# Miniprotein binders against q9k998, part 7

Target 1, 230 residues: q9k998
Amino acid sequence: MAKEPLIRVLLIEDDPMVQEVNRMFVEKLSGFTIVGTTATGEEGMVKTRELQPDLILLDIFMPKQDGLSFIKQIREQYIDVDIIAVTAANDTKTIKTLLRYGVMDYLVKPFTFERLKAALTQYEEMFRKMQKEAELSQDSLDEMIKQKQAQANMDDLPKGLHAHTLQQVIERLEELDEPKSAEEIGRDVGLARVTVRRYLNYLESVGQVEMDLTYGSIGRPIQTYKLKQG

## First folded at step 2 (miniprotein)

Design C4v5
Fold by ESMFold2-Fast, scan of step 2:
Structure C4v5 (fold): chain B 230 residues (1-230), chain A 86 residues (1-86)
Amino acid sequence: as target 1 above (230 residues)
Amino acid sequence: DPELREAIKRLKEAIDKLREALEKAKNGDPEAVFELLRQILELAKAIEDLQEQAESGDPEAQKELYNILSELMDIVWELRQMIQSK
């Protein structure tokens, strides 16, 4: 139901009449918008950085300009943008070069609206699939980072500390409504005071637990512990 | 569990092949990038499923799965760099 974002297209074409025809064709398609038009590769580089298009519709053969050089510059500068090439050439060498540089598709001039529509429709399908996979990948990556941090913490426990016992201490701390001493916490979880203190000291060192000094009835300080917020 | 051990070995082999595929995809073939993402997601799910099995009392399998997950995360991190500027 939610409206999909428009695919933002930059048009690089030296012939003003071809520019206008291509602009008109692209704008007739739902799902696409022209964000800019330039007549040279040099201007195209500037606009690519400025506008950050999703897709460039690039004329390969321009007077005194080589669209292949433009593609090479884009790749060498690690600018991640998709390109559909527009060319007058139908020779094997040019086509192989375009494929080697990872061009999404190519159109041979003159082309019909039907051919352009087919190319852009295929690109849109691929674009939407990549968006969904990227979103899923980010969610999975976030989960993996969380898992790795949890596993690293488990594997990185100091010698003599056990994950099961650490979890038992943490669970008890989560149930506390007020700070308690190591002896009190130990009694609650069935561990000796000395043992519990080792776990509490570890949790304090990693920022999960806060220790306070509280005076007893005779003025002697007592160490008490509670979980930090967050 | 021999089945779990065999699955972990196959997972390790899949990671090695995935790293080779990532290197080939680095020059911006969109179909290769899409296919790589799909394979990464499938592999991540397989690792998660096996981690759940290992959590029921196989510490050696847990450690090996952690190592495999770390390698997959390196691959995913490199792929994330490739897609973040789009």
Scores: ipSAE 0.000, ipTM 0.098, lowest interface PAE 23.7, mean pLDDT 70

Design C4v6
Fold by ESMFold2-Fast, scan of step 2:
Structure C4v6 (fold): chain B 230 residues (1-230), chain A 86 residues (1-86)
Amino acid sequence: as target 1 above (230 residues)
Amino acid sequence: DPELREAIKRLKEAIDKLREALEKAKNGDPEAVLELARQIWELIKAIEDLQEQAESGDPEAQKELKNIMSELLDIATELFQMIQSK
């Protein structure tokens, strides 16, 4: 069974026999589909824009050498498509040039059935890995947006209160095992009693903190604070 | 399994006919070449299906199917090289 999505392939090949045999072969592989075929680089550029293939199987040797010109145009126009090159040349200069153009693989004519299958199978593995990475990147973006929305909500604080200081007070309250006074909390977080009391009064007003009244041994009332459960 | 044995026999006959077709295709008839390619691809699929059936514990059939597949891939290689050279 084929895994989805299918890899969409455009064939650019001037020989109609080679074109049809390659089309039949690719269509027999699970995971691939031919979305178009063309005999020239000029038509190939039009079809690339129109069909947006994932992969182009490109014959480099054409009567006017359109294959190399085609690759150059694709790269200069920042078109995001992968290319496997088919070439009659086996010299190192031609191969180095194709690799510098960033082709995914190259096939030297005459190549075997096994070699073409291996090239496509290797490309499929890479394509599937790239899809997983793209999906993870989207999830990461979604998380960043969610964090930004949470920060914006904290920025809606009353005039004179700052998000960083509020967070510092909340973190200290989370560490407490029993209610504490504003002065005790302020001492722990390095803030003046008057300053921390302003933050505690805000947290009480929005229902995050509860205040209780406690008496010392000589009858003096003291206000103490703790986080509400839930 | 009589059905599996008969299918293997028909595959061997089809491979022999493909060799005859390959020799005729070397004479440059485009229709013959495309028809040969189509038959090769269909037989590869048929052999893969039969290989799955043989996995149920028929070692002799498994060996015969591997040999037939090897012969078919040799024919496919010759066809592929022929069209690329012309």
Scores: ipSAE 0.233, ipTM 0.608, lowest interface PAE 3.8, mean pLDDT 76

Design D2v1
Fold by ESMFold2-Fast, scan of step 2:
Structure D2v1 (fold): chain B 230 residues (1-230), chain A 113 residues (1-113)
Amino acid sequence: as target 1 above (230 residues)
Amino acid sequence: SPELKELITAIWDLIYALRNIREAAEKGDPEAERALWEIAKALYDILEALEKAKQGNPEAIKKLAEAIRKLAEILERIAKEAREGDPEAIKKLKELAQILREIADALEKMAES
């Protein structure tokens, strides 16, 4: 069984006495830890960036600084943090506004330890579920990346053709200003004409390369090759 | 399970598709607020059912399929009732609802097998 990490909590509360009560209540719970405490929303914003907490316990009714404005700023800046609001207001409009901003829960002061414990326990359960789902998404992406890399390395090439050599031929073709013969391309990449021709014929068969016939003043048409632009 | 990976992908796609509804809710649109609440509730139900379904219990898997189907119905209703909004966003909600239905059907067949 893997040990679960502690949920890191930032307290934003202007009253020093309420700060200490909240700190004691949170520290009493085994799944949580206080990483910081601030008295203002402005300091809270700085600490949120510095400490990157998982959860903020936010007092909505601070002098000069509205906690609702803090939440709005967090959301507008796309800062990934969950918020539980602490409020003295019991009017439905304030509660509705808090829920609209996507707070996880709200606590009306004065609240009991049991009410805070219930809110944090519910949050922890949801946090753990979301963490597991995110891990599954990352595992799925990693599996897809591994499969794509394995398929690129193993590519279903005709017997006798190798991916590394094919890539060298393609890279050289990308550097060409004009179509060139198999002999010229082979010289550029250090391969025999017959070897390069096999790779060029493959690339032509899969539509990556176009073969042109060039007629010299004396003799047979020469086959030249260039990347197909599409 | 491939079905669970598809579900997780669909949930992420849904979160992106809900941007317009979240913006409307922030501006105080009551219909958008109700829609957002209904979707959030349905997602909570799916997450709870998913935890129970991870053990492979057929009854739990059927409950997960039912929760997913309810979300699909909510998305279809929201898309049909939309008076304003990006036509591409509405189309995406309908596509997500169909994908969720297919996932629910696959899970239900797995539970029956």
Scores: ipSAE 0.000, ipTM 0.096, lowest interface PAE 20.9, mean pLDDT 73

Design D2v2
Fold by ESMFold2-Fast, scan of step 2:
Structure D2v2 (fold): chain B 230 residues (1-230), chain A 113 residues (1-113)
Amino acid sequence: as target 1 above (230 residues)
Amino acid sequence: SPELKELITAIFDLLTALRNIREAAEKGDPEAERALWEIAKALYDIMEALEKAKQGNPEAIKKLAEAIRKLAEILERIAKEAREGDPEAIKKLKELAQILREIADALEKMAES
């Protein structure tokens, strides 16, 4: 069992009730731990240096020192910490300013547990990706080489075939109750018969689709296609 | 909606890339500051359009695609104009612009069908 390190969170929030709600919400999530809570930006600056959190959950609208001033000070001092902003306003000026200062996300009060969970889950995914990318072991290099090789194989579509269009054709095939012709499938996905036939021929060549011959009213066998059910 | 999940992933990757641009802007680079403001505006427009597009309205989906395409254009221009800087970071901006363009094209085609 590999144990992932907990993401260390500092809460900066002047309202004691909001502070406790945020604490409870964060503590419900596995993968996170609260290392401190402060009521002011000034105390938050001290605690950021002392505790070196990974993430700050920061109230933007605090008395005396707003959270924007706090963020500016953190960045001016080159303190490496991620910030998720908590704001009472949802206006373009505030959002633009937050993005300009490089916050990871923002939450508009009052927010639900589900909204906070979504923000923290997305942050955790990024945090884990950065941890893996920062590892400079031979295993990490081997995995990168392997991933590049896997990407080359995934991108190894014949010239003129696109992954998005291929996925459209596969999704349509998954919805079929019976085999259909290239013309019918093309009509369903908005592609010319000639174009969709190329994708179907590719899928047949890689063993994902089976082609069957069905007798038409005119006596000529019609090629029909379906996903392999094996 | 595979396209919407792909868009959310691309936006998340972009937010990570914006940290580097923001650091340059804070060090007094006026071009980085301008770039950051343009990206922030485009991202906000995408978020607004995304909320409306969630209901599946074709007109709303087209507007979302337009907002995404505009962001892709901004990223492509920033990457082209960058003569100094990390080649890896510039390459990542170009890759994100291409991904966003593909998402916009898929959404436009869906809305027009």
Scores: ipSAE 0.000, ipTM 0.108, lowest interface PAE 20.1, mean pLDDT 73

Design D3
Fold by ESMFold2-Fast, scan of step 2:
Structure D3 (fold): chain B 230 residues (1-230), chain A 113 residues (1-113)
Amino acid sequence: as target 1 above (230 residues)
Amino acid sequence: TDEVKQLMSVIFDLVTALRDVHQMASQGNPDAQEMLWDISRVLYQILDALEQAQRGDPTALKRMAQAVKTLVRVFQEMVKRAQTGDPSALQDLQRIVDLMSQLVEVMRQLSDE
């Protein structure tokens, strides 16, 4: 029911008629859109950087430039783009080289709409799975990093500091909308000012808390504390 | 199907971790660049084999196991090279090796039935 984001395709093909046929075939598929078309690999490099396509449909046999050289340049420059190669029949050396360069698929000219549709459908399935699971993996990695930092603080505490009390202080700091003094924080968590100050000094020393000075008109400055944004 | 879903999750955790290694390679190690491309190719072959296995192709699990073994070997070679290069990369590489070991274990369980 819901529409997925369109896969953005760049066509690199020197023959205008073949270029138009390929454009029409890709545009028949609801999951794809043509974001650009070029007749040379050199122009294709410029458009790849400019348009940032998800997929390139690349003609390997272009005059004045080897499509394999284009793929090599993409790899060397770490450009994040997938490639489906379009090649002539019966060139086994080229096919082996394409596989070594990690193209997603290859199409042998002349091909039918059904063959192109099969290749793009397979690519779309992989593309969707990669997007959804990569998003979940990133969230999981972020959570693991946060947990690892918390565990490091608990495991290596100075003598006289207790993990449970440290966590209580951290939880109170997380609830604050503005910096507060040690006396104010201590009152909120049921600890003496001198005790809370020891935990706040520890948290400042490990880079988790920032101390600011607040000045009255003629009174002594008051130290206030807040969590550093990570 | 639950085991296949778990395997897919681990594969994509590995892909996410490999992006960090890719950033290190971008600082000028051409051998690391080649290895990352080989790894990406093998990962796509694994994904294709998993789809075929779900459709009832019994030979797909065997092809998938071979692809995973190749991926492990290539990555161990990359780790070996990193030990003589960028010291800041070692902790990230160890995490990826651990994920790959978990992937191989899950693959072995799937191959058993």
Scores: ipSAE 0.000, ipTM 0.109, lowest interface PAE 22.5, mean pLDDT 66

Design F2a
Fold by ESMFold2-Fast, scan of step 2:
Structure F2a (fold): chain B 230 residues (1-230), chain A 83 residues (1-83)
Amino acid sequence: as target 1 above (230 residues)
Amino acid sequence: DKYIEITIKTDDPELAKYIIRALKWAAEELGVKIEVTIEKEGDTYRITIEIRTDDPEKAERIITLLKFAASLLGVEIKVEIKE
């Protein structure tokens, strides 16, 4: 029913009591589903290829293939899967090795339900962010394609206005601390007053610039321009 | 002669059910005799587990698994040696 994809978890754990408890707790979390459970690293490797899980909850101390060896094999074979390690070891060397192999987190036995939930919640946040970044990367590519097409298509600027000149006028306006006349701005950017006024009138018409009238001892109002503060 | 009695209290019957199922499986695999009794006390379930074995290592293994599960579930357990 939800459009959010469930995070698919493979549990590799040799202890049947720990398997059942972990299965239940993972499935109790709405964002996760257990796609498989194995008791050995060898079976875990087969199931990883078969099921293509997003996340493996991996016991480091198992018969035959050590969990560290399993992680090494996964990384050496370039299998795209995230791992959260479950270990009885709290020594610096083991923890550093796990981190160097890029595990997402590690849980030291015995751990509480709150610690397991925190690890999975943190992983879910990262997983969702990674999906958003992948979507953003595709959007960025689409934007680049659209920009290239826009360069080839008809210019949306009014006849007689050029994008490069418009940018020069905008850059100058960004440097102003006070409103200035078209003549003053034109002098600063090396353009004739009439030309600059054409660009300023366009920017005013699209709401990017505001125009003020100044009255002095001279009987004629002076038009001044400044970037609108949004 | 002597047996080990473990008492667990929880308000979550689903979690209790999973622990009991896993515990019975582990006990069968280790060849240990266990007896499980569940009583409802208001809104809380009381689970009493009796372990009978002449092998203290097997008993300790089951107790360790149970403590691990109870810790993971956030429930408190009481362990007593009885005659």
Scores: ipSAE 0.000, ipTM 0.300, lowest interface PAE 12.2, mean pLDDT 72

Design F2a1
Fold by ESMFold2-Fast, scan of step 2:
Structure F2a1 (fold): chain B 230 residues (1-230), chain A 83 residues (1-83)
Amino acid sequence: as target 1 above (230 residues)
Amino acid sequence: DKYIEITIKTDDPELAKLIIRALKYAAEELGVKIEVTIEKEGDTYRITIEIRTDDPEKAERIIYILKWAASLLGVEIKVEIKE
């Protein structure tokens, strides 16, 4: 089996020397690498977009931008990054807010190396599991598509669905690195939203695609689709 | 001359070495002199660290980093400013 890649971590911490100490200990845990450090939330937003880290270790109390505001902005902009929060607060209000925004874990200062190691080890297990599931799902889907191309019988599809068009939709789904709406997928493959929706509904019914509800900044939930992990 | 004396008491020499490494890194970055003495007392190790600098801001930063490293490793430290 191929050697696993390092988990890429961005440190957002206003004290550069605390950054270096944290960097040293994170890198000692084997499996992680620090790809950048920033002292402010504004800088952290720029680096998150630029470096696309897997994980952010985020100090909640820092100059210019509150760490909570940073998390809200990340979530509102649908940036795909996991966060472990570092906080001095041990009050229920702050903890509840952090959990509400889906942080992977939180560390209350002062924390021990054992607690830091536990948080990162737990995250690593989740990360590796997700990587393996994504890889297996892609391989399984590729095999299934090849078999469907070889054995496809148009008479086996529901009325109004064509095998060639179904393949086109599946090929587009394979290229996606994030869930997309029916309208967006339709634009990409040159089909009307209503048409592509019928194919997505079929694929969902046979267990090849999963639908999720995603909320935009201004309101109504949007239905998004992605290949189902096997 | 003012100097900072730091005392670490632990039964785990590996944790002590990690703290010393962090401290040496901070001292190198700030350009300050550090002196380390390790003494075995029964089943524990007593580590004494002396930091000499004319800049109080550099002293405060080193103390902060040391406290942070000690906290991460779950060891207790004693910090004293001596003349």
Scores: ipSAE 0.012, ipTM 0.368, lowest interface PAE 8.9, mean pLDDT 72

Design F2a2
Fold by ESMFold2-Fast, scan of step 2:
Structure F2a2 (fold): chain B 230 residues (1-230), chain A 83 residues (1-83)
Amino acid sequence: as target 1 above (230 residues)
Amino acid sequence: DKYIEITIKTDDPELAKFIIRALKLAAEELGVKIEVTIEKEGDTYRITIEIRTDDPEKAERIILMLKLAAALLGVEIKVEIKE
């Protein structure tokens, strides 16, 4: 029994037996629950909107629809969801494309249970951390941001951050004429809000991005971001 | 009098437990009776599964599931028909 809410996972995998193995493996980990399974990207899109999962475990090489096309559709539809890709390919072009679309991780078949467990455990740590940050007061949030502060080399990215996705976020920021929220920037680059926020927090921690708090008439303050001028 | 023997070797005790659980669930779903034994050989676990069924289609389904799981997880598997 977990005290924290379970991470809600959608499985997209065309083979029913592989689907069942993946389901059982994910559910073996106490922090996760499977909210649905689909055999096609088309059904996966419907279930993503219906169930609003936190994470999709996505097979890239499906006979009906390539998983890369599914990821592109998520981008075009501005759907806020994280993806871990499962692929038979380890070639540079496929991996670069996955990273460009901001997948949280990728698993190359065949993988060990330890590799799968590591990917999901890393995702859980990031998920829990982001939830705690959202619950903090303004001052506490600033302190947590400072705790992540180090003059990091861009070549030494923290786990879960990829250079291609970082560049995509930077390019979008360069085109902005006014500060925008993580949700707005994510929508523009086709990444989930939580994914973009990780990159923006990193960029702010290394002094490349300025974060401002803006207040709506009702509700909590909204964080907005822009490139730091020289 | 023929039976199917499947041998799986792994050095991961948690993976061994997961495989056994998966097998029991598949056998329950398909209504197939299986016998599972586990032996430790040095740092590896040898899991032996005996499938006896009068429905060869169901046995093939279990074998296919195990082959897919083994390929996905990088586990060594051997399948033999014995009398």
Scores: ipSAE 0.000, ipTM 0.187, lowest interface PAE 17.3, mean pLDDT 70

Design F2b
Fold by ESMFold2-Fast, scan of step 2:
Structure F2b (fold): chain B 230 residues (1-230), chain A 83 residues (1-83)
Amino acid sequence: as target 1 above (230 residues)
Amino acid sequence: DKYIEITIKTDDPEEAKEIIKLLKYAARALGVKIEVTIEKEGDTYRITIEIRTDDPTLAEFIISLLKKAAEKLGVEIKVEIKE
């Protein structure tokens, strides 16, 4: 089912023919629209600023500037956009790096239309959940922020992370008796997966949380998290 | 079962390699089998591609994609549906 608004997608892919295949696959799905395509990371940066896409479908293997460099630049400039990575690499190190940069998903080439459909369907569910969170009344949101900030020092957190949300995630992790995915933790605390993922990545970076990769089936390992007590 | 037969003629297989690359990528993504045969005819190469699928929607998708690719690359192709 498609819900308003449509999810606006930017394609970054250096091969014109692969670009066309990916465009056609995305356009077969209801709920999504392609707002632009580009063959380079440099032009992709320009288009991201101009078009303000919700989602970038990004080829990691590109000449001159690889997709990892593009993601790093997006994150360093604090551009709030979701990314699904398309990669030929399936090694653990590359996957962990992509996930630490907060990509929503990754597709290992060659991938099937069904795998792309599954990734985009999961992203649409997350997008609608984020939209619902954004529709909270301003008073309710302001009240929560004021109450939590009065109790916590935010000076030590990276840009884009808030103490009240961090505390919410930590409290949930303390209640877990087994490792859980970012999606499960997000569902438990009423936050979008990508939001929770940013906090979990931070907590892993400071040694408070352990991330494990579990392989349930082909294509995509599941990341699970638990407190490390370091 | 019906199958799609594509014939490409070119003086340089590099022109056809881009179309073959695209078709292999699309075929794998759609779960469709393809077979490629390359034969040299004097100064030209004849490339024959067979695509097998029972889904007419997938067949139409592949044919549409191929026509767009041929147009962009300036390559002349012949497409036939055979049994």
Scores: ipSAE 0.011, ipTM 0.377, lowest interface PAE 9.5, mean pLDDT 71

Design F2c
Fold by ESMFold2-Fast, scan of step 2:
Structure F2c (fold): chain B 230 residues (1-230), chain A 83 residues (1-83)
Amino acid sequence: as target 1 above (230 residues)
Amino acid sequence: DKYIEITIKTDDPEKAERIITLLKFAASLLGVKIEVTIEKEGDTYRITIEIRTDDPELAKYIIRALKWAAEELGVEIKVEIKE
């Protein structure tokens, strides 16, 4: 009995530390191997032609070359390779653009190893189905991408937090002209104080939000929150 | 304030560099700040990592990444909660 061939992965990532981490984590998963790493999209194009990877793990935000431009070039040149995108942005505009270019999945920073493993595992399932020479309809492929996108949003957050609610809290924070308490923010977005505080605590823990203590007229401190800007 | 201290020992500088790289990436992905100290004790490198976070789940993910790396590279790892 022969073992199935490893899925060959090319890493395109400008940070050499991130390259090494991705290499180790991907290779710890059975079924995958890293065939190369590059720091730029230009090098990535050369290595894609040279190495003919099955999958590219692509950082969208690189100095001197936009990862979206790389994807566009791959598609325009009809290069047969699948892409999983790594992005700092979780806005609908960026995600829609990635989906229009037919990426297999996307990973939103910060993400866990479990999320990366989930993305690669589901890609492997699709890859093996294609290797059986089964013809996949467009609807089937679209459903796979949509299912992955929904799971990615869920896996990116701690237990009990939801992406839609997190987005509502962030949008409200973006509208603030001054720091506000959890109760005030909750009132504005239609959430209980306890609920919105869970999201604010998460955002503070990942460095997106600042919490300040202000002293009211009665001497008890009030916790107020605002987006970090830099 | 309490923090999580992770100590790794290896006599191989390449393994030390790879573990530090894995840690920095995991911390960066999770938006967590870590402090890394490397000390040479004779022929052995001692790598001390301090993780400060009020989210215990983020700390667990970084510790898990470290354990996977340590197993893969064959190095010793010790985890302690300190104040």
Scores: ipSAE 0.000, ipTM 0.203, lowest interface PAE 14.9, mean pLDDT 71

Design F2c1
Fold by ESMFold2-Fast, scan of step 2:
Structure F2c1 (fold): chain B 230 residues (1-230), chain A 83 residues (1-83)
Amino acid sequence: as target 1 above (230 residues)
Amino acid sequence: DKYIEITIKTDDPEKAERIIYILKWAASLLGVKIEVTIEKEGDTYRITIEIRTDDPELAKLIIRALKYAAEELGVEIKVEIKE
C-alpha cells in the first residue's frame, strides 16, 4: 500500500527573487516537489522535455518570450503537461486564450496565499482522481489483454492521457454519423478542445481514427475525426 | 504590540529596491502585512521593516526570504524583536 506520489513542478519565472520565494512556498505544501526552475520560456521548453514535469507554474509576462507563446508551443508539439498560469493581466481576451489552450487554473498578480494554496489543492485533488481512475480502468483492460496475450497496449498510453477519458472520447466517436471537429467532440464530452485533441491525435496515431484536413473560412486548416470502419 | 524589526543598510538604491520587492512578494504570498520605512543617512540607505503576525512560522518564512535576498545581493541585515 504505497503513499501518493509527489506532484513534480517546474517553475518558470523571470525574476530570480520571486522564483525562489515561489519555490520555497510550493515545497512547503504536502504533495508537491519542485524539479526545476527557469527564467525564460526557451529554457523552460528545454527543461520540460528533460524533466517531464506533471505541472508547470508559468509566468505569462516574460521579457523575451511571453507565456502565451510558450503554451502555444507546448500544445502544438503535443507535450503532455498541465499548466497553471501566473499573469498580471485580467483582461477577457488573455483569459479566454489561456482557457482555450487548456490551462488548469490562472492566478492574477498580486494574488493571496489562500488563492495560491486553493489552486494547488484543487489541482492535487484532480491529479489524484485522474490517477485513481486510470488505475481502475487499466485493471479492467489488463484482464481483457491477458486473455488475448496482447499486454503492452495499456502501458503505451502517452503521459497525461487517462484510460477513462480515452474511453469517453471513443464512446462519443461511436455515436457519430458524420465526422466532427475536436471542438464539437469536446463540447459533447465536457472537455476543452485542446484536451480532446490530445486523445484524438493519439487515436489517429494508433490507426483507430481517421482525420480529414479541411480548410476553414479564414484559411486555416480544420481537422475532423471519425472512427475507422474496420 | 509585539513586532519583528529588520534593519538593512546599503549604499546601493537598486539593492534596496530589490529587497523591498522580495519582501512585498513574500508577504503577499503568505497574507501577512509589513510596514517598510526608507531613510537616507548620508550616502547610505537605511531600510526598516516591521512584521506583525500572530503566526511565528509565517514570520520565519518572510525572514528566510529576506535573508536569501540579502545574501545574494551582499547586504547585511539585523533582526530584533520589539514592543
Scores: ipSAE 0.000, ipTM 0.305, lowest interface PAE 12.1, mean pLDDT 71

